# VHH binders against c4kar8, part 129

Target 1, 263 residues: c4kar8
Amino acid sequence: MAELSTPSPASPAPLDGGRGDELEKFTLRGARQILQLLQDLITHRGLITAHTGGGHSFMTAVLKVDEERGRVVLDPSPDPQANRRALAAPRLTCVTQLDGIRIQFPLVGLGEGQDKGRPALFAPLPAEMLRLQRREFYRLQVPLAHELSCLLKAEDLARKPVEVSARVIDIGAGGVAVVVPTGAAEFVIGGTLPACRLALPDGEPIELDLEVRNLNRQTQRNGTEQLRVGLRFAALPRAADTRIQRYIFKTERALNAKARGGL

## First folded at step 8 (VHH)

Design q33 (framework vhh_vobarilizumab_d1)
Fold by ESMFold2-Fast, scan of step 8:
Structure q33 (fold): chain B 263 residues (1-263), chain A 125 residues (1-125)
Amino acid sequence: as target 1 above (263 residues)
Amino acid sequence: EVQLVESGGGLVQPGGSLRLSCAASGSIFSINAMAWYRQAPGKGRELVAGITSGGSTSYADSVKGRFTISRDNAKNTLYLQMNSLRPEDTAVYYCAADPEGYLRTYFSESEYDYWGQGTLVTVSS
């Protein structure tokens, strides 16, 4: 059950909500609370990573909550293979962020159909939703305009050293998620990448060690596949921690100011 | 680094009003989320209202429309204006602060690093 391994709290991979007592106080089970949270995801245009198992996921969004039929309507992938994997999966694990809060919920009984003449995926409303409002779970979605990158020191399939420039897609107190070019490197969960270089917009690149926490092949909403790698900060110096936190706060404040300005 | 001191609690009749104050040190209001929690006898601690570094507010359904959270950044003081008080509002009210400011609209008790000692509010005739 390699794909069901317990990830780090800072990991973009799903947490096992069935684990019990530690996550229970963050679990919503009220029907009205679940409906309100799903509606908040629609209102804020929350992008969702839907994990189908076997290290596969696709990007989706909640299009509609059909309260009368007790169903959620999801944006299907333009890649038919991703939709086929989702429909074959016994359970979809959906992970997203809302105002710095990690949201995770299961969908069971996924079906395919049409909503107002367009293809759609349908599932019964989840019986529970995990809402983790802890600092270690916060992830800033990195604005594309920032061109945030991390130079990874990794190995190819023959264990030959290779350097890979990876785009940073999200960043938190405990780590980053990156996208890796096709064929660039081999990654092993639990492996350490030493002396990687994180390039922030202001100042010199930060040299740090990264631990591979999860691997996921994602089908984007445009139909292309990419390898997403979740990386935990290991041996993080205080100065590096301060610079990363400063970038997160500065960017979040700018995004909040823009949202209040009429987004 | 941060100290929180609540005041303004007391005995009030149903339908009355009270204003709670929380004096904070360390100028945390410029970048931090702050909240009011309450704990009634025999119950767990619950969120009453929160305010973030961005100025957004959040309220528990039971108090929405009756309570107003605000802050005075110059005085480093958080306020809770409580109107139309009911017997079920009887509780010890706690001020909480998060210096990292990760919280926006939603709050969790476990996210707050700093807590005041609490101030008792009793709504009774």
Scores: ipSAE 0.000, ipTM 0.109, lowest interface PAE 16.4, mean pLDDT 76

Design q34 (framework vhh_vobarilizumab_d1)
Fold by ESMFold2-Fast, scan of step 8:
Structure q34 (fold): chain B 263 residues (1-263), chain A 125 residues (1-125)
Amino acid sequence: as target 1 above (263 residues)
Amino acid sequence: EVQLVESGGGLVQPGGSLRLSCAASGSIFSINAMAWYRQAPGKGRELVAGITSGGSTSYADSVKGRFTISRDNAKNTLYLQMNSLRPEDTAVYYCAAVESWGYTEIYRSSDYDYWGQGTLVTVSS
């Protein structure tokens, strides 16, 4: 779609019977909780990507919460066109992170005005905010040097079993994303790949059942097509979960230490 | 904003065929991936078929070999060609679109940004 787009927000689209409750447990609806979370975003100077629909978004921040008027004050975009799109939108979907926790909330009824003599955007306080646990949504971009792979047990177009060694490009508590040459295997969203083998450092491969969650095709510079496959861990054993979390934690700490060193 | 409008549903005999269409309007240049979902009476929504911005297609096992998803980018229209229809295919069929590809850990029908109102397909003798 748009190049260099932000990660997709959790959609407010209609919920499946029984499945939609998964996001409800992470939804804050208490006025005090909402006010506290907004204040935390101010305190930590959290940058917010505000999606106006149609692939358009702009970077903003909560400048203050005006409890007397029941509204939030937002930093307008330096791009007047972005502000016009925002004001014309029926709602904004705001996405941010705080301490690695994904936060998403709607704003409806955006207006413009001034705060302390400077241009500002205003919206009523949101009635709900989604706060997702860090581990549910954290993805480690796997360092190229780690050469992580997953042996997929899949099927070809004729339903014949095939084994494909796929490179792991990101990994989280709930799954992995891998790259597969186009045509190497057939994948169906919602399909299960049994007894796949995830190769982590410092041990035997972990045998896992994986569910296909998304597909995206990429063309390499040599003309070879690769398929990015998003895979969810199904029935993850406790020992495997511990090893995956340990790898993620250890690698993130190493990457953060390197970044802070300013090398 | 994006709006999705489905058409092509109706009553058909077992073994028959239908083509569903989904016309997208508004700021459609932002759409990354599109899908067909269905909801049978008394059941939850089920993914039928998906097509990505890169043109990759995927199908539920229950429809693979019988249904074909395609799109006409010039007309901003998504299609589902349904062949060899069975009574079990009776459902309301929904067109869905996502602006950017979601995280693997949170992939659900709730991850789609836009939904049509649905079109009814009844397979009955």
Scores: ipSAE 0.000, ipTM 0.100, lowest interface PAE 16.5, mean pLDDT 76

Design q35 (framework vhh_vobarilizumab_d1)
Fold by ESMFold2-Fast, scan of step 8:
Structure q35 (fold): chain B 263 residues (1-263), chain A 125 residues (1-125)
Amino acid sequence: as target 1 above (263 residues)
Amino acid sequence: EVQLVESGGGLVQPGGSLRLSCAASGSIFSINAMAWYRQAPGKGRELVAGITSGGSTSYADSVKGRFTISRDNAKNTLYLQMNSLRPEDTAVYYCAASYDGFTIESWRPSEYDYWGQGTLVTVSS
């Protein structure tokens, strides 16, 4: 789950390597995309935490990209020991954020020198950069009292259209998880459910196209079996995204207030 | 080894107030220049406010009159009082310290000797 693998934006620690398969879809390997992302970090003067291993890190920034020599130029630490640790490390793991998106990349072959008469660190351009939208991994557990539902437009076992009202058990910026009775409809991982309707408080149901991401059969404490279906928002309209974010935000705030004060 | 630890971030409504704290270890605090930086989604890292060892302050134009930086050398703590908060104040806020007593306006991280890990401020709209 995201809470175990994805650190908070206020605590920029590297993502767990054991998540490699799931994170591959967020990994940029194209030279042009890598250059563009590095230029964005320069333009925004992005503050980068560079991890040298052993719990050590320092703050840096990308000063420039030297395309002719195929390398990045980094701001060194004012602490000579931090720079020595960085130069001795087999790799730096650089972590930053841009537009609410977590960015992480390795640098190998770090060297030191000068840029325009000032100390600098140099490294070859990274072969890969992780660009992870943190919002897609946050999941709000939906309170039962909210009675949040999604009307799914699916097919039964005979390929006939069927509408299933599914209870939403969690919701994030990237999708929902719902529970349905076993046998209510047929779901195929990678399949698309068009024109489903998400019923949020305060307004008309939101019409969404949903992609089936995962299926998990669950047995409840009373012995009843249900199917948990993970659904990704496909081509989410801006207005729908705004309403979903607002619901998550307000509900999280209300839950936090109740947890602290018992009110 | 000196460490800076920020606290006080959180979720607040527009027009609300928050006070950020930055606790520093060691005897360097009273002679250091201190600064608050922020990085908001879609924006570059910017100086919010700085204070020299002598107490001179500097503020970003966007926060003048709303934010107040202060220091308590007896408690080794830097503060940022944030009033009349706006959605555009949503950002991760970082504390920074410089040994020279004067550096409070640099964009280069290397011109600060110590940085905190950051604290998230979200202004709901």
Scores: ipSAE 0.000, ipTM 0.343, lowest interface PAE 11.1, mean pLDDT 78

Design q36 (framework vhh_vobarilizumab_d1)
Fold by ESMFold2-Fast, scan of step 8:
Structure q36 (fold): chain B 263 residues (1-263), chain A 125 residues (1-125)
Amino acid sequence: as target 1 above (263 residues)
Amino acid sequence: EVQLVESGGGLVQPGGSLRLSCAASGSIFSINAMAWYRQAPGKGRELVAGITSGGSTSYADSVKGRFTISRDNAKNTLYLQMNSLRPEDTAVYYCAATEYSWRVGYLTPEEYDSWGQGTLVTVSS
């Protein structure tokens, strides 16, 4: 069996282009499969991180699929600059998750207009969608009610040690994504943050070393800008790995139970 | 980790029946879906039947009405009841499990986390 190169599971960042050949087996090109996945995103009210390049993204959602015109309709950002950046980009890379499965697809030729009198973004239907149903790609979206946090040991602009309490927004087998206030600390891709503390329910914080894998300035649907930092677990003791996996499975089961009862 | 061990394969005459078993051990709580795949000589692996933790089932068109997938949660065992067997059912049958399935009908073989060793089913007079 050949080794498969994998991206950080905690990162909402797009997969590297050099992995295209390895990802072919996960790529859907059937028109009906693509339409079904887009409809599933609408049905589950899936939030999409749309990457516009240069480390910038904004949060959006599929509002509808216009099969007659061959277009997907997206929710525009309340931030006009995020929309301007998206419209100027030659390509958007959209990343989202359905039931723990990472979904990624390109949109080319983004335009703006109106749908039923309301502002909207339009793009041609994607010719392909990537669907990664593997443990290393799974990321649990952390419920806000869990108040999951990670105390980061980082450096400020003067390279002095600083502690930053960051909210954990997603978690997977290989890492976490956190939200950090702009200017609270400096992060360098590939840098190591030693002795950070991950606070999980039901126990003491887990001490672990984190590697910075990606940085993204994201405009939220309410117009607020956040710095999102993708962090890889540099080394995990078995006990820590077990606790993290238990948290993920317990939370996923609870969310699945609510989804079954809600429909 | 999850370990899967198949049993029940063998030689059977056309029109006969076989029941395949797959015993799962290890991190059983992590399994969200299980499936039976088969591989005939000179062909790739194809889905035969799948079942989710919630009990939803999926079948290949060629086996609908003849095969039944089921599980016994107390024994952590997956079953495939094969009735009205045909020579074209001759293949090595594999048990597979995944911890992150949302729809077994969309899954490719590469998306299953764990596989058994396979059990040979030969349908011949």
Scores: ipSAE 0.000, ipTM 0.141, lowest interface PAE 16.4, mean pLDDT 80

Design q37 (framework vhh_vobarilizumab_d1)
Fold by ESMFold2-Fast, scan of step 8:
Structure q37 (fold): chain B 263 residues (1-263), chain A 125 residues (1-125)
Amino acid sequence: as target 1 above (263 residues)
Amino acid sequence: EVQLVESGGGLVQPGGSLRLSCAASGSIFSINAMAWYRQAPGKGRELVAGITSGGSTSYADSVKGRFTISRDNAKNTLYLQMNSLRPEDTAVYYCATDRSGYEVTFYSPSWFDYWGQGTLVTVSS
């Protein structure tokens, strides 16, 4: 009954099929629901992390949903190697967020070509999409303007202590995802990084222990590669937990206000 | 609704030639991308050659320069001309088509909606 090595629901890594019974109530299988959700991703210009396996992924987006032909059209990577990995993969696991709600879906049967003279990747519409609308799964995508960083205490290739300033890209009740420069440090899944310092706007850095949950080499839409590290809060003092929750709530309200201000 | 029937397989000596045909029935053949795949015993299906509705072709490195894919839209037929055959070309050959109408250059096997039953090619003495 004990589940210890599976990534947490709040992790940026894909949730696996071993949790299928638990996730069935969050799984959309209706064709109209799937089409509507994909269209919502287009409307909101949602960025998608497409996992090709082996710890590799690339950034993409849905450009078009072709309901008549039963196809989704995706933005290819400017890195040809990322596209080759995608085409060779048995499936892509696509992970994204819409208004803080985690969305995950498989794409099987990828093709590469052109749509109206523009390079494109094509895939059949997914038969199912996972949509998680639960507080414990919620991840705030950190606005770039906030310049959130976490000073990680890790080890280099020679196992010597190093400090790495990592940009925080998302944050939730259970952890953060960060971007680390390639080669800056070595990370081991399940390893603990003690006394790291999370810098939030307005106040002193929060000192906390982080557990490495997942690692992913992500090819960005500009073709550059970066290491994404998923980190779980190993233990949070009440004051730290309160401050993190306050940041999340305050930032979501500000983002919602900006969206409504566009009216 | 679409059926694909492969023919032209058989036993051939190394260095010989064979021409495979794939007859499509039902839907509009001329707008579909088509491909030849092969599967040797104990191996997965691998792409041999692909052709778009417009006639653009792609080939696996192992067959480039030896095999030629072509189509006859008036006959709803896909062809694979195989020259300079080698023992390692021994496999069941399948034709495949989609209904998407997109002009794509590379495919996974699961891209295709319809598959034939296959035709056996044996290259030996």
Scores: ipSAE 0.016, ipTM 0.461, lowest interface PAE 6.7, mean pLDDT 81

Design q38 (framework vhh_vobarilizumab_d1)
Fold by ESMFold2-Fast, scan of step 8:
Structure q38 (fold): chain B 263 residues (1-263), chain A 125 residues (1-125)
Amino acid sequence: as target 1 above (263 residues)
Amino acid sequence: EVQLVESGGGLVQPGGSLRLSCAASGSIFSINAMAWYRQAPGKGRELVAGITSGGSTSYADSVKGRFTISRDNAKNTLYLQMNSLRPEDTAVYYCAAHETFSGYLEYWTSEYDYWGQGTLVTVSS
């Protein structure tokens, strides 16, 4: 196996899976999510830089999504050479931004034709799109002293409702990770847990819907088994978002002050 | 280093089928997007089908419904199942590997494209 290398703009890409796995959390693969994001690019008139390889790129935009044919229609470059390079390229790497969020996606199988009597480029719908929102990457490790908990409304193996109080181990703008005793409830990746209750130190519990993102079984040092569950905030009212962000910011500042052990 | 070796080409009658294989050596097959390209005499090299590291597929309109691309990451092998072959499918078929990520906040890149030597497919009576 190759050793992991520290990132450098001038260095070749690392020959390992670690970096790819980090970006996996931000990769959309659901057909409906991809269609919605492409429609958002159309609605916001997002300009796209399409990289054709070899240091070449051109500016384009998504003109429409043809769901029936499974295609995107792109605005061609006014430079015929740029269009020829794009058509000859094995892959286009498309990069754009919406509201400060970086979006990247590949297009494979680029063709040319006409749309409503005007020249156009078209490609099959991308199978994946990368959506990088920096605030979703950060996770605050919850201090044990805070005794943060989330009451989960879940189901057992027989589809019977169960309520489980789970300890919150980390929290971010996009979700929480909790620990649950093995066998207390069943979780399905992509499943929604409605009307869960997140207990923050200050104030009443926040009622919210959570989507299961990941599951990890861990054996503790004492031999007991725990299930770690990653949960995304499926729908978060602004007031709830504000309270969660406030908790994160206040706790981070307190931890930073504590970590500054004196001289 | 990645090396790609294609096999499975040959002579076949119109309406027939062939299965192409591409064996990859080197440690990066599982993280690369893979593709099949073809080049007929007097024409440029054109994309036939692509598959991401996660298995999502894309096809040229001329082969959609007739060709199927697949991969076996455990065997480091890419496949192209070609059905209902036409004389127009006659070409040298090439396997290609594309590096889609260069880093955490960098663009996806194609600067590390790898190509095989090709395998000839002839569709004629």
Scores: ipSAE 0.000, ipTM 0.097, lowest interface PAE 15.7, mean pLDDT 74

Design q39 (framework vhh_vobarilizumab_d1)
Fold by ESMFold2-Fast, scan of step 8:
Structure q39 (fold): chain B 263 residues (1-263), chain A 125 residues (1-125)
Amino acid sequence: as target 1 above (263 residues)
Amino acid sequence: EVQLVESGGGLVQPGGSLRLSCAASGSIFSINAMAWYRQAPGKGRELVAGITSGGSTSYADSVKGRFTISRDNAKNTLYLQMNSLRPEDTAVYYCAAQDYLRGSTWYEPSAYDYWGQGTLVTVSS
């Protein structure tokens, strides 16, 4: 059986936050926690993708939380059709992220009104919000200059063991995404790749068991096909976890040095 | 906003034990990693121990085997069990917490968003 597939924080695709027991630990139901998180979205200028169903979505933002009336006030779309779809929808699924943290919540009973004389959308406060912590779902785009690789222990189409050196394109506390040439190995979602070796700067390769989470075939500009494989770290040793986190932190800090006043 | 309140400091004889507590309040759901720092008279602030929300720990070499950091996520409380105390452990001990919006863990003091007032530990005969 395929296990629950959790999109990266950058993905706009909704998760069913109330139905998975794996997601329950990330679900906020306290009224104060919900109010504070919504206020955090306002403070950090979080843009929200609101899914109206039927493959349609629009960009919005929380303008205000009205605690007394138990409502959120949202910025309407500049597209009148998007607003009509939203008002006709039985439910909005709102997806956003703050510094790589995925946040998702439902809004039911959307209405039109005015806030300070300007058109606005409003809905009752959500009863729950899904908050996926940055550590688990944050993905650092690996700089090409770092030449990060992972030696995968996999199987070919005939189930014969093969070793494939794969380029690491993103890395998080919970896993890596790698690219391999199509046909180099066979991958099964939910399958385990034992004793793979992740080459980080500053030290010996890290030996890891990896679980296959996602597969995506990408056609390159030159017409060749590459397979992107999303891999979860299984049972990370403490030292490996520390080295991976330090790499992510150091690289993120270096990439953000200008924004952080030269840090 | 998160508020951190330390307790459990005091005077203890060399070889004694103390347990420090740090109670978090406010936007407690925003807390990711937590740590204990200390500052001795005339010295800079140094990391004593850190713990992630999942329970992974890190210790300064000077306290390994003597101190234990732990966390009760249900109570939003951080603890430091200090055994075999030495005069050089005398310091003000600070509780620190990271906001969940940060990608970093306990590696750098500048990575911590919230700090307590400190609690004094004096190890003296």
Scores: ipSAE 0.000, ipTM 0.110, lowest interface PAE 17.0, mean pLDDT 76

Design q4 (framework vhh_vobarilizumab_d1)
Fold by ESMFold2-Fast, scan of step 8:
Structure q4 (fold): chain B 263 residues (1-263), chain A 125 residues (1-125)
Amino acid sequence: as target 1 above (263 residues)
Amino acid sequence: EVQLVESGGGLVQPGGSLRLSCAASGFTFSDYYMAWYRQAPGKGRELVAGISSGGDTSYADSVKGRFTISRDNAKNTLYLQMNSLRPEDTAVYYCAATPEYGLVTYFRESDYDYWGQGTLVTVSS
């Protein structure tokens, strides 16, 4: 009988009992550790993508931790609809990155109010936070100055072939996230985009087959919406993998050097 | 309102088969990671099988080769085909759903936003 156990492209590790335990070593459950990590996010002004379900997310940040009341204070979206979705959701799934370390945590029981005279969202402290230091889960936030783009071969609403230049917003060993102009193309989760072209600064564009893994309408901090598309590298030649990893390493190194010696 | 409604549980003899269904409503089913969990008498809940929005599957070692998870996005329904059932498969089976995000985790109970009320499967000899 054929083995039907394959890892989900959008889920870490196979959901095998023994394999699932591997990520427990990255899970923080101590109150002090959780408070310290949240404070680190405040100190570094970490941007958080808060997923509200149904393919929707918004950009937020932790404004402060209220230890006495056991809650976090979040920057609300300037889009009232994004805030309504967040308040209606049973949970926010918050994802961010700190110095190349992927951080994910749930927030339940979200409420709204004011902090220091400004609108704010409030939630109880998370019971756990995931902190992944493995390269396979690392996502480099691409500097805007790099103008990194991926030429996507997709289809429009009429199913006509279309080429869309999409801005790469993050990149990792397993794929890229891109922002796509509204109305430029249609995407289906699980769909394959063949022969796309990833432009890196160090040479000719890399030709890649990409698989659509997630779609998210993200409300930016300025209130505008963008379609964020998560794309998995379906087949990655060693040479392409080496170039992508080199770009990630060089950019990470430069950003770390700037953070320590700059500003 | 989000709801997950399981069906198909019952009493079966060892070596028999059952197919569980989970009807989902109140959310965009096709965007969600779906899973089956089970809880046997005197034990905690454990992951049985999971399926991504794109159809990639994962299974617990104890059920590999015997169980098949599948989904029908047009019908907003999750399935678990259970073959070669054993007395140790006796448990309440739960349908669970979470928005699909990134490569971080969907294997812990805390990763899932929505849960059904469960359906009892009894494998009796």
Scores: ipSAE 0.000, ipTM 0.146, lowest interface PAE 12.6, mean pLDDT 80

Design q40 (framework vhh_vobarilizumab_d1)
Fold by ESMFold2-Fast, scan of step 8:
Structure q40 (fold): chain B 263 residues (1-263), chain A 125 residues (1-125)
Amino acid sequence: as target 1 above (263 residues)
Amino acid sequence: EVQLVESGGGLVQPGGSLRLSCAASGSIFSINAMAWYRQAPGKGRELVAGITSGGSTSYADSVKGRFTISRDNAKNTLYLQMNSLRPEDTAVYYCAAERYTGWSLEYTPSDYDYWGQGTLVTVSS
C-alpha cells in the first residue's frame, strides 16, 4: 500500500479535485515558452524529481536542450536500477521549482545514449509544461544549513510506537516533505501521525498532527536511496501557521539576497 | 459500471510460465493506457509493464525480455505473459487503467483511476 498516494508536499502540493480543468490555465503549450522555461531550469541549475511510477523517482537535471533535434538531455542517475525504471516507464513526470513556483512536465519516449562522450538520457521536447504561480502551491526548499527537523510519532515494522527524527526538505502552507531512513518506520497513506514536533530555528518546537499523503523511494544523484514522505498539516493552530509563514518569508528573503550576490 | 478483474495467478515452479488476464468493463478500455503493477511482501507497488491506447509498450528492466504485455480491444482484455519466472517475481499482480483527465501532479498509482483486486503469483518449488 505504500505507493498508493495522493500528490503532496514530497512534490509541491496540487490542486484538490477537478485537476484537468483547473490546471489548464497554468499549462504552457507554445514551443518558444517551453524552450525558454527549460533553458531557465539549466541556468538556475534546477534539480528535477523524475517520477517513474510505482512510488519511485530519481533526481536529475536538464543538461541541455537540443532545439535542432527537438529533444532534451537529462543527467542519468548513478543508480543503474533507477535508470532502468525510467527507460521502462511509459512516461516520466518531471517536477521541479523556480523561485518557489512549481514546474511540471511529462517526458515520453525516453532513450539513453551519450552527450559529449558521457552517459545521458534523451527525450523529445515536452508538448506541454505546467507552471503553477499561486501562493498556495508554493514550497520552500529548506536549506541544509537550517537543519530543520520534524520528530515523527510513527510505528515500526512490528506496529510498535517509534519516534523518528526526519529532515525537512521542503515546507509550504499545507505541509512538509521529510526524508526518513529506509526501514526506520512504516507509513500508511491517509494515516495520521499525532503530536509530531516541528523544530523551527526560532522558538519552541511546534506540536501538530500530520497526515501521510504520499511515499516515494527517491534515488539521489549520488546513487543512494531515501524515503520521502509527504505530510499534510491536519489541524494547524493560528500561532503555528504564523510561525511557519514567518520562517518561509524570512528564508525566501535570505535566499533571494544570496542569489543576487552570486553565492 | 467500470471494473477491472484479474485472473490467471497461481503457484508455479521457477522457470515456469503464467499468463495473467484483466477483463475490463465499461467504456474505458479503448481510450486508456493500461498497466500491470505488482506488490511483493514487505514492498510497495511497482510498475511491471505498461501499454498505451495505441499499443506502445514499456517494461521494468527486471522483467524485460521475460514478460510481454498485450491488449485485445475486441475482448476488452489486457494480458501479461510471464516466462522464465523467478522466486523474486512472487507478488500480487494488479491491473490498472490510466486517468483520462489530462494532468497528474505526481506519477504514482493514483494516476491510474481504476484498479483490479489483484491476483497472487507464487513462484516456488
Scores: ipSAE 0.000, ipTM 0.173, lowest interface PAE 10.9, mean pLDDT 78

